# VH-VL binders against Protein FAN (NSMAF): the designs that were tried, part 26

Target 1, 98 residues: Protein FAN (NSMAF), of Homo sapiens (Human) (q92636r189to286)
Amino acid sequence: NISEKLHMECKAEMVTPLVTNPGHVCITDTNLYFQPLNGYPKPVVQITLQDVRRIYKRRHGLMPLGLEVFCTEDDLCSDIYLKFYEPQDRDDLYFYIA
Short names: E, the ipSAE of ESMFold2; O, the ipSAE of OpenDDE; V2, 0.75 times the mean of E and O plus 0.25 times the DockQ between their complexes.

## First folded at step 21 (VH-VL; framework fv_maftivimab)

Design w2 (from u3 with light chain S30N; at its last read DockQ between E and O 0.92; V2 from the best seeds 0.85)
Fold by ESMFold2, last read:
Structure w2 (fold): chain C 98 residues (1-98), chain A 122 residues (1-122), chain B 106 residues (1-106)
Amino acid sequence: as target 1 above (98 residues)
Amino acid sequence: EVQLVESGGGLVQPGGSLRLSCAASGFTFSSYYMNWVRQAPGKGLEWVSAISGSGGSTYYADSVKGRFTISRDNSKNTLYLQMNSLRAEDTAVYYCAKGYDEVGDTYEFDYWGQGTMVTVSS
Amino acid sequence: DIQMTQSPSSLSASVGDRVTITCRASERINEYLNWYQQKPGKAPKLLIYYASSLQSGVPSRFSGSGSGTDFTLTISSLQPEDFATYYCQQDWRYITFGQGTRLEIK
């Protein structure tokens, strides 16, 4: 925490198999955090950036709003799937993690 | 071999209606967003409408919103455009275009039909 | 809506020339730009997607470049079959086309 530098934060939705959960995303020099507004599945979802192996840009309808993050080479299901409200926020976060 | 064949164009009076069809073959129709793009005589291309692979999401250019309805029948591999309250400025060649594959990030039109002409004139 | 402005509106060139067509977006669209060729009486044909990716089956003399708001389609050695109108199209926010650039072969 004391060494961790915030790069960016914005609103987004976390996409899960059953629901989408609105929340807040932030990225630091070390971690990606997502805080769902309703606390599900947990108060903070955390991904260590050094564990990221694959990241894919995805489209939602007529706008490029999705970001799918995998932490293993063999993972068939993403560790987190984010849908942004603005495509620039998606691309900004992508550049900090890629 | 991907093929898209439009039909249903013709001459119609202002305020009239017309239904366009696009028969698709050579790809898994239900896996792709489908589009209508039009071109007025001597003019450029204008995107008109899009529909998701399942048909659950539809999108319209502001110029046609409320007057045109896009739909699809995946059992017949056919895309439709119902055009109501037609105006002179709707006169164009209407193209059926294959779009987004619902996986990637980009929305290019990789295959097009040869178009069907709609003329709105009194 | 994002307006796409192409330049020039028309041009004439000789076989073998290097030809450059530009497209400018009214706001930043990063790399979300595609290029099409349309011959008279025919449907458009995809050439380039995502600013610089060459579509399968398109001759390598075609290339695309640019990011942000300014984009370029280049034909490195013009052929007689390249007589056509060229359109750019953004896919950043909905879909809009440029007004077209008509290329005439001398």
Scores: ipSAE 0.763, ipTM 0.915, lowest interface PAE 0.8, mean pLDDT 92
Fold by OpenDDE, last read:
Structure w2 (fold): chain C 98 residues (1-98), chain A 122 residues (1-122), chain B 106 residues (1-106)
Amino acid sequence: as target 1 above (98 residues)
Amino acid sequence: EVQLVESGGGLVQPGGSLRLSCAASGFTFSSYYMNWVRQAPGKGLEWVSAISGSGGSTYYADSVKGRFTISRDNSKNTLYLQMNSLRAEDTAVYYCAKGYDEVGDTYEFDYWGQGTMVTVSS
Amino acid sequence: DIQMTQSPSSLSASVGDRVTITCRASERINEYLNWYQQKPGKAPKLLIYYASSLQSGVPSRFSGSGSGTDFTLTISSLQPEDFATYYCQQDWRYITFGQGTRLEIK
């Protein structure tokens, strides 16, 4: 949506139980977007920020690189899990979602 | 009560090998990263190695890569450090230190063993 | 590799004094900084984690502050048992320690 205000864009991976896909993350004042390089599971994954109910910072080994986003109150499975290449990108994105 | 007890330290010649052990109790061992941290006599602390709860991921300081191997046996609640090609500069007290829960985000060492002394000398 | 530099390397103080130790990181590490106390012949003890969170069981006279590159450990009123060596440690990129600050009695 051209009316959205862009906050941040960076490289990241979307982690699922079956596969990890590299792509690009974009966050605006209204939506979180992930665009996988291979177009899987879909060309663009979109989450409306108003639908976010929980977000957790996760560590990957010896670096804080993960964000787990939930759009439900009770589900144990996250709607999207993002692993960043730089911990600062993770914290910056967290700032706009939380 | 969380307890960490190191053993296996001693005197060894340069080029020799030594295997350290750390017996853990009082917590769900397999859920936590475990670490080795060393301290040369009269010097500061130096992180040496870390291993994930499952043992699937290992990490090493540049100073010990290729010479040291960290491992764990979760059925025995024991952490190990195999030290090969030992050098004089490896002389230190070696501490076992509890790391973070894999669901967490920070990596502080909230529990430490008493340490075991390793002396490398000809 | 992130370098941690503590200041001062040594410090003399008296019981009841307010003591401040600083730690500087070579790059921004946000709040991923911990503080430890070590007494001679003993293992280190965690005091503060995530820059300002007091570890359970640690006296409230200890406090941590800072974010980014500059951090501070403060002892509001020094007690006899507080004479020891203090270390900062970052967990932003792997793990590194400061060189330590020895706090001795004046």
Scores: ipSAE 0.879, ipTM 0.951, lowest interface PAE 0.4, mean pLDDT 96
ESMFold2, look of step 21: ipSAE 0.755; ipTM 0.912
ESMFold2 (binder alone), look of step 21: mean pLDDT 91; pTM 0.928
OpenDDE, look of step 21: ipSAE 0.833; ipTM 0.937
ESMFold2, fold request of step 22: ipSAE 0.742, 0.754, 0.754; ipTM 0.907, 0.913, 0.916
ESMFold2 (binder alone), fold request of step 22: mean pLDDT 91, 91, 91; pTM 0.927, 0.927, 0.924
OpenDDE, fold request of step 22: ipSAE 0.861, 0.865, 0.864; ipTM 0.945, 0.946, 0.946
ESMFold2, last read: ipSAE 0.752, 0.743; ipTM 0.913, 0.912
ESMFold2 (binder alone), last read: mean pLDDT 91, 91, 91; pTM 0.928, 0.929, 0.930
OpenDDE, last read: ipSAE 0.878, 0.868; ipTM 0.951, 0.947

Design w3 (from i4 with light chain L95I; at its last look DockQ between E and O 0.92; V2 from the best seeds 0.81)
Fold by OpenDDE, look of step 21:
Structure w3 (fold): chain C 98 residues (1-98), chain A 122 residues (1-122), chain B 106 residues (1-106)
Amino acid sequence: as target 1 above (98 residues)
Amino acid sequence: EVQLVESGGGLVQPGGSLRLSCAASGFTFSSYYMNWVRQAPGKGLEWVSAISGSGGSTYYADSVKGRFTISRDNSKNTLYLQMNSLRAEDTAVYYCAKGYDEVGDTYEFDYWGQGTMVTVSS
Amino acid sequence: DIQMTQSPSSLSASVGDRVTITCRASQSISEYLNWYQQKPGKAPKLLIYYASSLQSGVPSRFSGSGSGTDFTLTISSLQPEDFATYYCQQDWRYITFGQGTRLEIK
């Protein structure tokens, strides 16, 4: 959407129980986008920021690289889990979502 | 009450090997990263190695890579450190320290053992 | 890796004094900084985690502050049991400790 204001873009991985997909993360004033490089499971994963109910910083190994986003109040499974390559990218994205 | 008890320290010659153990109790052992931290006599603290709750991921300080191996037996609530090719500079008190669980974001050592002394000398 | 430098390396103080120890990181570590106390012949004890969070059971006279590269541990009114060595530790990128600050009685 050309009317959206872009806040940041960075490389990241979307982590699922079955597979980890590298891609790009974009966040605007209204949406969070993840575009996997291989186009799987979808060409673009979109989350409306207004639907975000919980967001947690997670540690991956010995670095703070994880971000878990929930769009429901009661579900135990997150809607998207992102692993970043740099801790600063994770914290920057968290800033725009939280 | 959380308890960590190290054992296995002693005197060994350079090039020798030693295996340390840490018996854990008072918490769900398999849910937490565990660590070894050492302290040379009269010196500061140095992180040595870490292992994930499942044991699937291991991490080492550059000073011990290729020589030390961290492992765990969750059925026995025990952490291990196999030390090979020991050097004089490995002489230190070795502490086991409880790390974070995988739902956390910070990595502080909230519980420590009493330590076991390792002396490498000819 | 990230180097942690404490200041001073040692200091003398009296009971009742306000004491401040500083820790500087070689690069920004956000608030991923912890403080420990160690007494002779004993294991370290966690005091502060995530720069300013007081560990359960630690007296309120201990406090931590800072973000980025510069951090401080403050003891508002020194007690006899507070004479010890203090270490900072970062967990932003792996784990490294400061060289320690020895707090002795004047």
Scores: ipSAE 0.830, ipTM 0.938, lowest interface PAE 0.5, mean pLDDT 95
Fold by ESMFold2, look of step 21:
Parts: structure tokens; sequence; C-alpha cells
Structure w3 (fold): chain C 98 residues (1-98), chain A 122 residues (1-122), chain B 106 residues (1-106)
């Protein structure tokens, strides 16, 4: 009976220590999703917004494009690190999480 | 006690070359983006170039792209600007400026050198 | 590229006056705007970053406000040491400075 309300979607990259992975990010009233591009055999990453404990804006070079999301209080490694192509998309998504 | 000291300015003919240096101290040089910002006599500030802490990424204003090369030597805590094919409109005071520490989100210039004058005239 | 336009280009004021300087971006830059003070023969000094955050060591009479395209630097009670040129600078998309506002003794 409960359905998710889509807030926004855009293209982004998921940053890991070894690679970046282009894909599609989507945020609803309950979840953040990241889906890698077709041809990448990775599962969809799903984060329940209620579990988010910390979120940080990050800069990449000369543009403010990064967003780190932690579902923990103390871990040094984020649960997801997104790099957007446009600063406005990063800030819009930040708004729906914060 | 952050300190930035530029050197290497002077008089050069159009088409000539100069290399500017900026000696840095009082912070972990290799952790910061570094910049060159210039100011023509009686005019405003113009960002010229930036380089990442490692030196792996470089950026240039369109007005200098292809003529200027930013570099750094982290073992000497020194920033460089190689200026080739100089033009009269490159005449300015050149400042080195400390950029962000690659952790934050904003790109303000919190520390500046006192500048070195470059004059391009025949 | 994002153009930054400051107003006024120059301004005369007396000690104790409230001074307002504006900066307008050619497109939205959110709150990614910094303010600098520069005295003749000296390097610029950072005053305000991220539209409204006061840099450490800067007197509280300086304040910044705005978001999107319109930004304001305010000096609540002008002091003799505040006569200088002021620059805004955006850091939303690369780096550009405004043309400057010269604040002079009236």
Amino acid sequence: as target 1 above (98 residues)
Amino acid sequence: EVQLVESGGGLVQPGGSLRLSCAASGFTFSSYYMNWVRQAPGKGLEWVSAISGSGGSTYYADSVKGRFTISRDNSKNTLYLQMNSLRAEDTAVYYCAKGYDEVGDTYEFDYWGQGTMVTVSS
Amino acid sequence: DIQMTQSPSSLSASVGDRVTITCRASQSISEYLNWYQQKPGKAPKLLIYYASSLQSGVPSRFSGSGSGTDFTLTISSLQPEDFATYYCQQDWRYITFGQGTRLEIK
C-alpha cells in the first residue's frame, strides 16, 4: 500500500578506491539508488535514507561535484561516494537527504 | 605561519619566455591545490592557472591555455609558472595563492604571496 | 563562463557609515561566492567564503549574504582601515572574479 515518491534522478559516477563507475542515481522519499550503466555486472546499490548518519559535500577539482554518504557514525569509508557532472544535481540530491 | 614568496618576474620582449617560482612554507604543500592569479596595472584580479596537490591535474584560463604551463616540485615546496609566447596583455603582477586542501567543498584563496611583476614590452 | 558584475564600481563613504556592495552572477552559483579586500600595493585578503561565512580573524562588522545570482557584502560601521578595493569571486564553476569595487574616504 505504500509507494515510493520519486524526488529526482540524474547521471552520476560512483567513486570507489580503484575505479569510478558511471550510472544513474535516483532518490525517493525513502531510498537512494545507484544503477551502473548497462554492460556493468554490478547490482543496484540501495541506501535507506533513514539509515543515513553523515553526509558530506566534496569538491572535485574546480567544481563542487562530490557527495559522500555514511550509514555509520564512526567508519572512515563511506557507504557510497557519488561524483556528479553538474553541481546543481549534487546540491539537489543533498537537499533530499539532509 | 603560511608564507608564499614569488620570484622570477621582470622585463621581457613580446614572444619571450619567463619562469615564475613560488616558495611555500608553513603548511603541507603537497596537500593543496595551488594557483596563479594575476592583476594588470590598475585592473582587477584574473585567475590564471591551478594545479592539484599531486601535480596530476592542471587547469588554465582560456587566455593563457597553450602558452603557460603550471607545475610543482613537492620535494622543494615550490610552485612554477612557465610562460611562453608572452604578449603585452600578459603584463601584470602575478600572485601565487593557496587553494583548497582537497577535503572541503569550497575554493577560496586563504593565503596569497605578495606578487612578482611581469612586464612585456618591446 | 560565469561573469561576475560588482556594483557600484566605486563608492565614497565616511567612518561610521554602513556600506553595502553587491555582486551579481550571470547564472546561479548557489552560495559559492567569496569576498576579498585588497589595499594598494598589497595582496588580496579573504573576508567571506561560501556567501556568508566569516574568515578567521576578520572583524564581525563584515558580513555577507545572498544565494543564486545576487550577493551582498556589508560593513556595518566603516572603520578607517576598511578603505580598500573589494572583489567577489565565484567557485561554483571554475574561478572568476568580479571587476572590483573601490571604497574611498569621503
Scores: ipSAE 0.708, ipTM 0.899, lowest interface PAE 1.0, mean pLDDT 92
ESMFold2 (binder alone), look of step 21: mean pLDDT 91; pTM 0.928

Design w4 (from u3 with heavy chain Y33W; at its last look DockQ between E and O 0.94; V2 from the best seeds 0.82)
Fold by ESMFold2, look of step 21:
Structure w4 (fold): chain C 98 residues (1-98), chain A 122 residues (1-122), chain B 106 residues (1-106)
Amino acid sequence: as target 1 above (98 residues)
Amino acid sequence: EVQLVESGGGLVQPGGSLRLSCAASGFTFSSYWMNWVRQAPGKGLEWVSAISGSGGSTYYADSVKGRFTISRDNSKNTLYLQMNSLRAEDTAVYYCAKGYDEVGDTYEFDYWGQGTMVTVSS
Amino acid sequence: DIQMTQSPSSLSASVGDRVTITCRASERISEYLNWYQQKPGKAPKLLIYYASSLQSGVPSRFSGSGSGTDFTLTISSLQPEDFATYYCQQDWRYITFGQGTRLEIK
C-alpha cells in the first residue's frame, strides 16, 4: 500500500543487438526501470527485482561501465544490458540489485 | 602456453621512427584487448596504449597521443606499435601485455612479453 | 587522471618477516586495483587482481586488501624469492601504475 521507495536514478544507455539507446534508469526497492529517450522498444522497460536470476558486471573499453541483467537461468541474451557513463553509477545500481 | 614475444627495438635518433611487433600464441588472440606498457631505465611502469580484440577501438596515454599508433593483425596473431617523432623520454623497455577478454570487468595484465629495448639518442 | 602513490618507496626486511606495502589512489576506485611483482631484468608478474583475488599459481603467503582509496599487499612470511619491486595498478578509469616499492634483503 505504500508507494515504491526510490533508491537511485541516473543516465545510462540500453544496449540491444541492433542499437544503443540513451535514457534514464531508476531503481526502487521493487523494480528496475529504464525509460529510453526515443521510446524504443517501449516508453518504459520494467524489470521486477525478484525475477532477476543473473547479473554481470561488464567492461567497456578502459572503464567498468556495463551491467547485464538476466531474468532467466539459461537464456543467452540478457533481459536488459545497461551501459553507464560513470563507473560509480554502475556499481551503485549493482549494489541495489545484487 | 601463452607466449608474447616483442621485437623491433633498437637505437634511433630523436625525431625518428620505429615499429615494434609482438607475436602472440597460446590463446585466441582476437578475443583479447592488447596493450603496450613501457619502463624507462631505473623507473616504474607506464601504460602506453591499448587496442580492442577486433582492432576497432584504440586508446593512448597523453604522453604518446598523436605520435604512436597501435594496431593488430589478427590473421598473424601480431600486435604492433608504430612510434613516430621519437623523443629521448621515449627511451624504455616496451612490453606487450594481454588484457581482458571482452567479457570481463577488470583489466589486469595476466601475461607479459620479455620486452624490447628502445633507445632514443643522438 | 588517477594517481597511485605507494608507500614505502623502499624497505629492507629479513626472511620470515611479515611485510605490508600500501597503495593510495587520488580518488575512490572501489576494488579496481591489481598488484604485480617485478624482478630485475624480468617482466612484471601478476599477483593479485580486484584488490584481493589471488592469481593462479601465486603462493598463498601473498594477500591483498582494501577498497576505496587505501589498499595493502601483505606477504605473511617473507621468502628469499620475494625480494623484488612491487607495483599497484588501478583499472577503474583508464590504467595507471604506482611508482613502485622496492623490497630489499636486510
Scores: ipSAE 0.723, ipTM 0.904, lowest interface PAE 1.0, mean pLDDT 92
Fold by OpenDDE, look of step 21:
Structure w4 (fold): chain C 98 residues (1-98), chain A 122 residues (1-122), chain B 106 residues (1-106)
Amino acid sequence: as target 1 above (98 residues)
Amino acid sequence: EVQLVESGGGLVQPGGSLRLSCAASGFTFSSYWMNWVRQAPGKGLEWVSAISGSGGSTYYADSVKGRFTISRDNSKNTLYLQMNSLRAEDTAVYYCAKGYDEVGDTYEFDYWGQGTMVTVSS
Amino acid sequence: DIQMTQSPSSLSASVGDRVTITCRASERISEYLNWYQQKPGKAPKLLIYYASSLQSGVPSRFSGSGSGTDFTLTISSLQPEDFATYYCQQDWRYITFGQGTRLEIK
């Protein structure tokens, strides 16, 4: 939607139990987008910010690089898990979602 | 009650080897990252190495890379530090320190052992 | 690597004094900063984690503040058992400690 206001974009990886996919993260005033470089599993993953129920900061080793986003109250499995290359990018994105 | 007890320290010549152990109790050992932190006599604290709960991930300070190897045996609740090619500057009290679990976002050392002394001297 | 610089390296104070120790990071580390107390011949003890969270069992006279590059550990009213060496530690990028601050009796 061209009417959306862009807040930030950065490189990140989407982590699943089967594979980790590199891509780009984009957050607007209404949506969170992840576009994988390889087009899998979808060309673009979209999450409406209003649907976000929980978001957690996670560590990867000795750096705080992870974000786990939940769009349901009861599910134990996150809707999207993002691993960033820079901890500042993670915290910046967290700021716009939380 | 959480307890960490280091052992294996002693006197060794330069170029020698030594293996430290840390016996852990009072918590689910395999769920936590574990660390070695050392302190030279009269000096400050220096992080040496870290290992994940499963043992699949390890990290080292630049000062010990290629010489030290961190490992763990979760069936024995024991942490190890194999130290090879020891140098005089490795002389220090070596502490075992409990790290974070996979759910946490911060990495503070909430429990420490009393340390074991390693002296490298000819 | 991130360097942590404490100030002062040493200070003398009296029981009842308000004491302030500072820690500066070479780059922004958000609030990923912890404080430890160490007494001679003993292992370090965690006091504060994530810049301002008080560790369980630590007296309320200890407090931490700061974010970004500048952090402060404060002891509101110094007690006899508080004379020790204090260290800050960052966990933003790997792990590094400050050089320590020795707090001695005046």
Scores: ipSAE 0.840, ipTM 0.940, lowest interface PAE 0.5, mean pLDDT 95
ESMFold2 (binder alone), look of step 21: mean pLDDT 92; pTM 0.932

Design w5 (from j2 with light chain L95V; at its last look DockQ between E and O 0.92; V2 from the best seeds 0.80)
Fold by ESMFold2, look of step 21:
Structure w5 (fold): chain C 98 residues (1-98), chain A 122 residues (1-122), chain B 106 residues (1-106)
Amino acid sequence: as target 1 above (98 residues)
Amino acid sequence: EVQLVESGGGLVQPGGSLRLSCAASGFTFSSYYMNWVRQAPGKGLEWVSAISGSGGSTYYADSVKGRFTISRDNSKNTLYLQMNSLRAEDTAVYYCAKGYDEVGDTYEFDYWGQGTMVTVSS
Amino acid sequence: DIQMTQSPSSLSASVGDRVTITCRASQRISEYLNWYQQKPGKAPKLLIYYASSLQSGVPSRFSGSGSGTDFTLTISSLQPEDFATYYCQQDWRYVTFGQGTRLEIK
């Protein structure tokens, strides 16, 4: 969107209960987007930042690469679970949400 | 009470092999990453290897990659380190250490065994 | 690889002194830094995790601070039982220990 201020973009994976989907994550001043790689049939995920209620940093193996984002206060599954390739990208995106 | 007990250390010749064991109790063993950390006599600590709770993921320091194999038997609550092609620089006390439970974000070692000594010498 | 450099390599201090040990990472590691105490002939003991969180059962005279590349372990009033070697350890990218700081009681 022309009116949105882009903060960062990076490669990441969206983690679901069955599969991990590689793609591109983008965060603006108002939204978090995840675009699956070209040729994948999964839809773009869009989360309005003002709707975020909980966020958690998670570890994958020997590196702190995971981020769970919840748009609810309840104990349901996260609205998006991202696995980054670099810890700094995870922490940078966390900074823009928190 | 969490308890970790290493065994299987001893004297071996260069090029030889040993298998270390670590008996675990007092926690749900299969839920935790487990680690080997070594310390050469009079020297500092060196992380050696890690294994996930299920055993599905393994990790090695470059200094041991290709020579050491970490494994676990969750039915026996036991961690193993198979050490092949041993060298003098592998001489150290080897500690078993409890890692992270796959829920949090940090990787501190909150419980350690007493260590078992491995000496590689002609 | 992330190198962890501790300073000083050794120090002497008196009971009651405030002691400061530093740890520097070769790249930024956020707050992913843990501290251990090791007495001769014993396994290491966790003191501090995530830069500043005190492990259960550790005396409150121990504290940790820092973020990024520079970290500090502080003992506010040194006790005779604090004679030991102290190690920092990063958990940002795999696991790396510092070389250790030997604390001797004068």
Scores: ipSAE 0.677, ipTM 0.891, lowest interface PAE 1.0, mean pLDDT 92
Fold by OpenDDE, look of step 21:
Structure w5 (fold): chain C 98 residues (1-98), chain A 122 residues (1-122), chain B 106 residues (1-106)
Amino acid sequence: as target 1 above (98 residues)
Amino acid sequence: EVQLVESGGGLVQPGGSLRLSCAASGFTFSSYYMNWVRQAPGKGLEWVSAISGSGGSTYYADSVKGRFTISRDNSKNTLYLQMNSLRAEDTAVYYCAKGYDEVGDTYEFDYWGQGTMVTVSS
Amino acid sequence: DIQMTQSPSSLSASVGDRVTITCRASQRISEYLNWYQQKPGKAPKLLIYYASSLQSGVPSRFSGSGSGTDFTLTISSLQPEDFATYYCQQDWRYVTFGQGTRLEIK
């Protein structure tokens, strides 16, 4: 949507139980987008920010690189899990979602 | 009550080898990263190595890479540090320290053992 | 890697004094900074984690503050058992410790 205001773009990986896909993260004033490089599971994953109920910072190894986003109150499985290459990118994205 | 008890320290010649152990109790051992931190006599603290709960991931300080190997046996609640090609500068008290449980965001050492002394000297 | 520099390296104080120890990181580390206390012949003890969170069981006279590169540990009213060496530690990128601050009786 061309009417959305872009806040941030960065490289990241979407982590699932079976596979980790590299891609790009884009966050606007209304939506979070993840575009995997390989187009799987779909060309673009979209989350409306208003639907976000919980967000958790997670570590990967000895660095704070993970972000887990939930769009439901009771589900144990996150809607999207992002792993960043730089801790600052994770914290910056967290700032716009939380 | 969380307890960490190190053992295996002693006197060894340069180029020698030594294996340290850390017996853990009072928590779900396999759920936590474990660490080795050392302290030379009269000096500060130096992080040495870390291992994930499952043991699938290991990390080392540059000063010990290629010489030290961290491992764990979760069935025995025991952490190990195999030290090869030991040098005089490896002389220190070695502490095992409990790390994070992979669900948190911080990596502080909330529990420490009493330490075991390693002396490398000819 | 990230270097942590404490100031001062040593200081003398009296019981009842307000004491402040500083720690500076070579780069921004957000709030990923912890403080430890160590007494002679003993293992370190965690005091503060994530810059300002007080570890369970630690007296309220201890407090931490700061974000980015500059951090402080404060003891509001020094007690006899507080004379020890204090270390800061970052967990933003792996693990590194400050060189330590020795707090002595004046």
Scores: ipSAE 0.842, ipTM 0.941, lowest interface PAE 0.5, mean pLDDT 95
ESMFold2 (binder alone), look of step 21: mean pLDDT 92; pTM 0.935

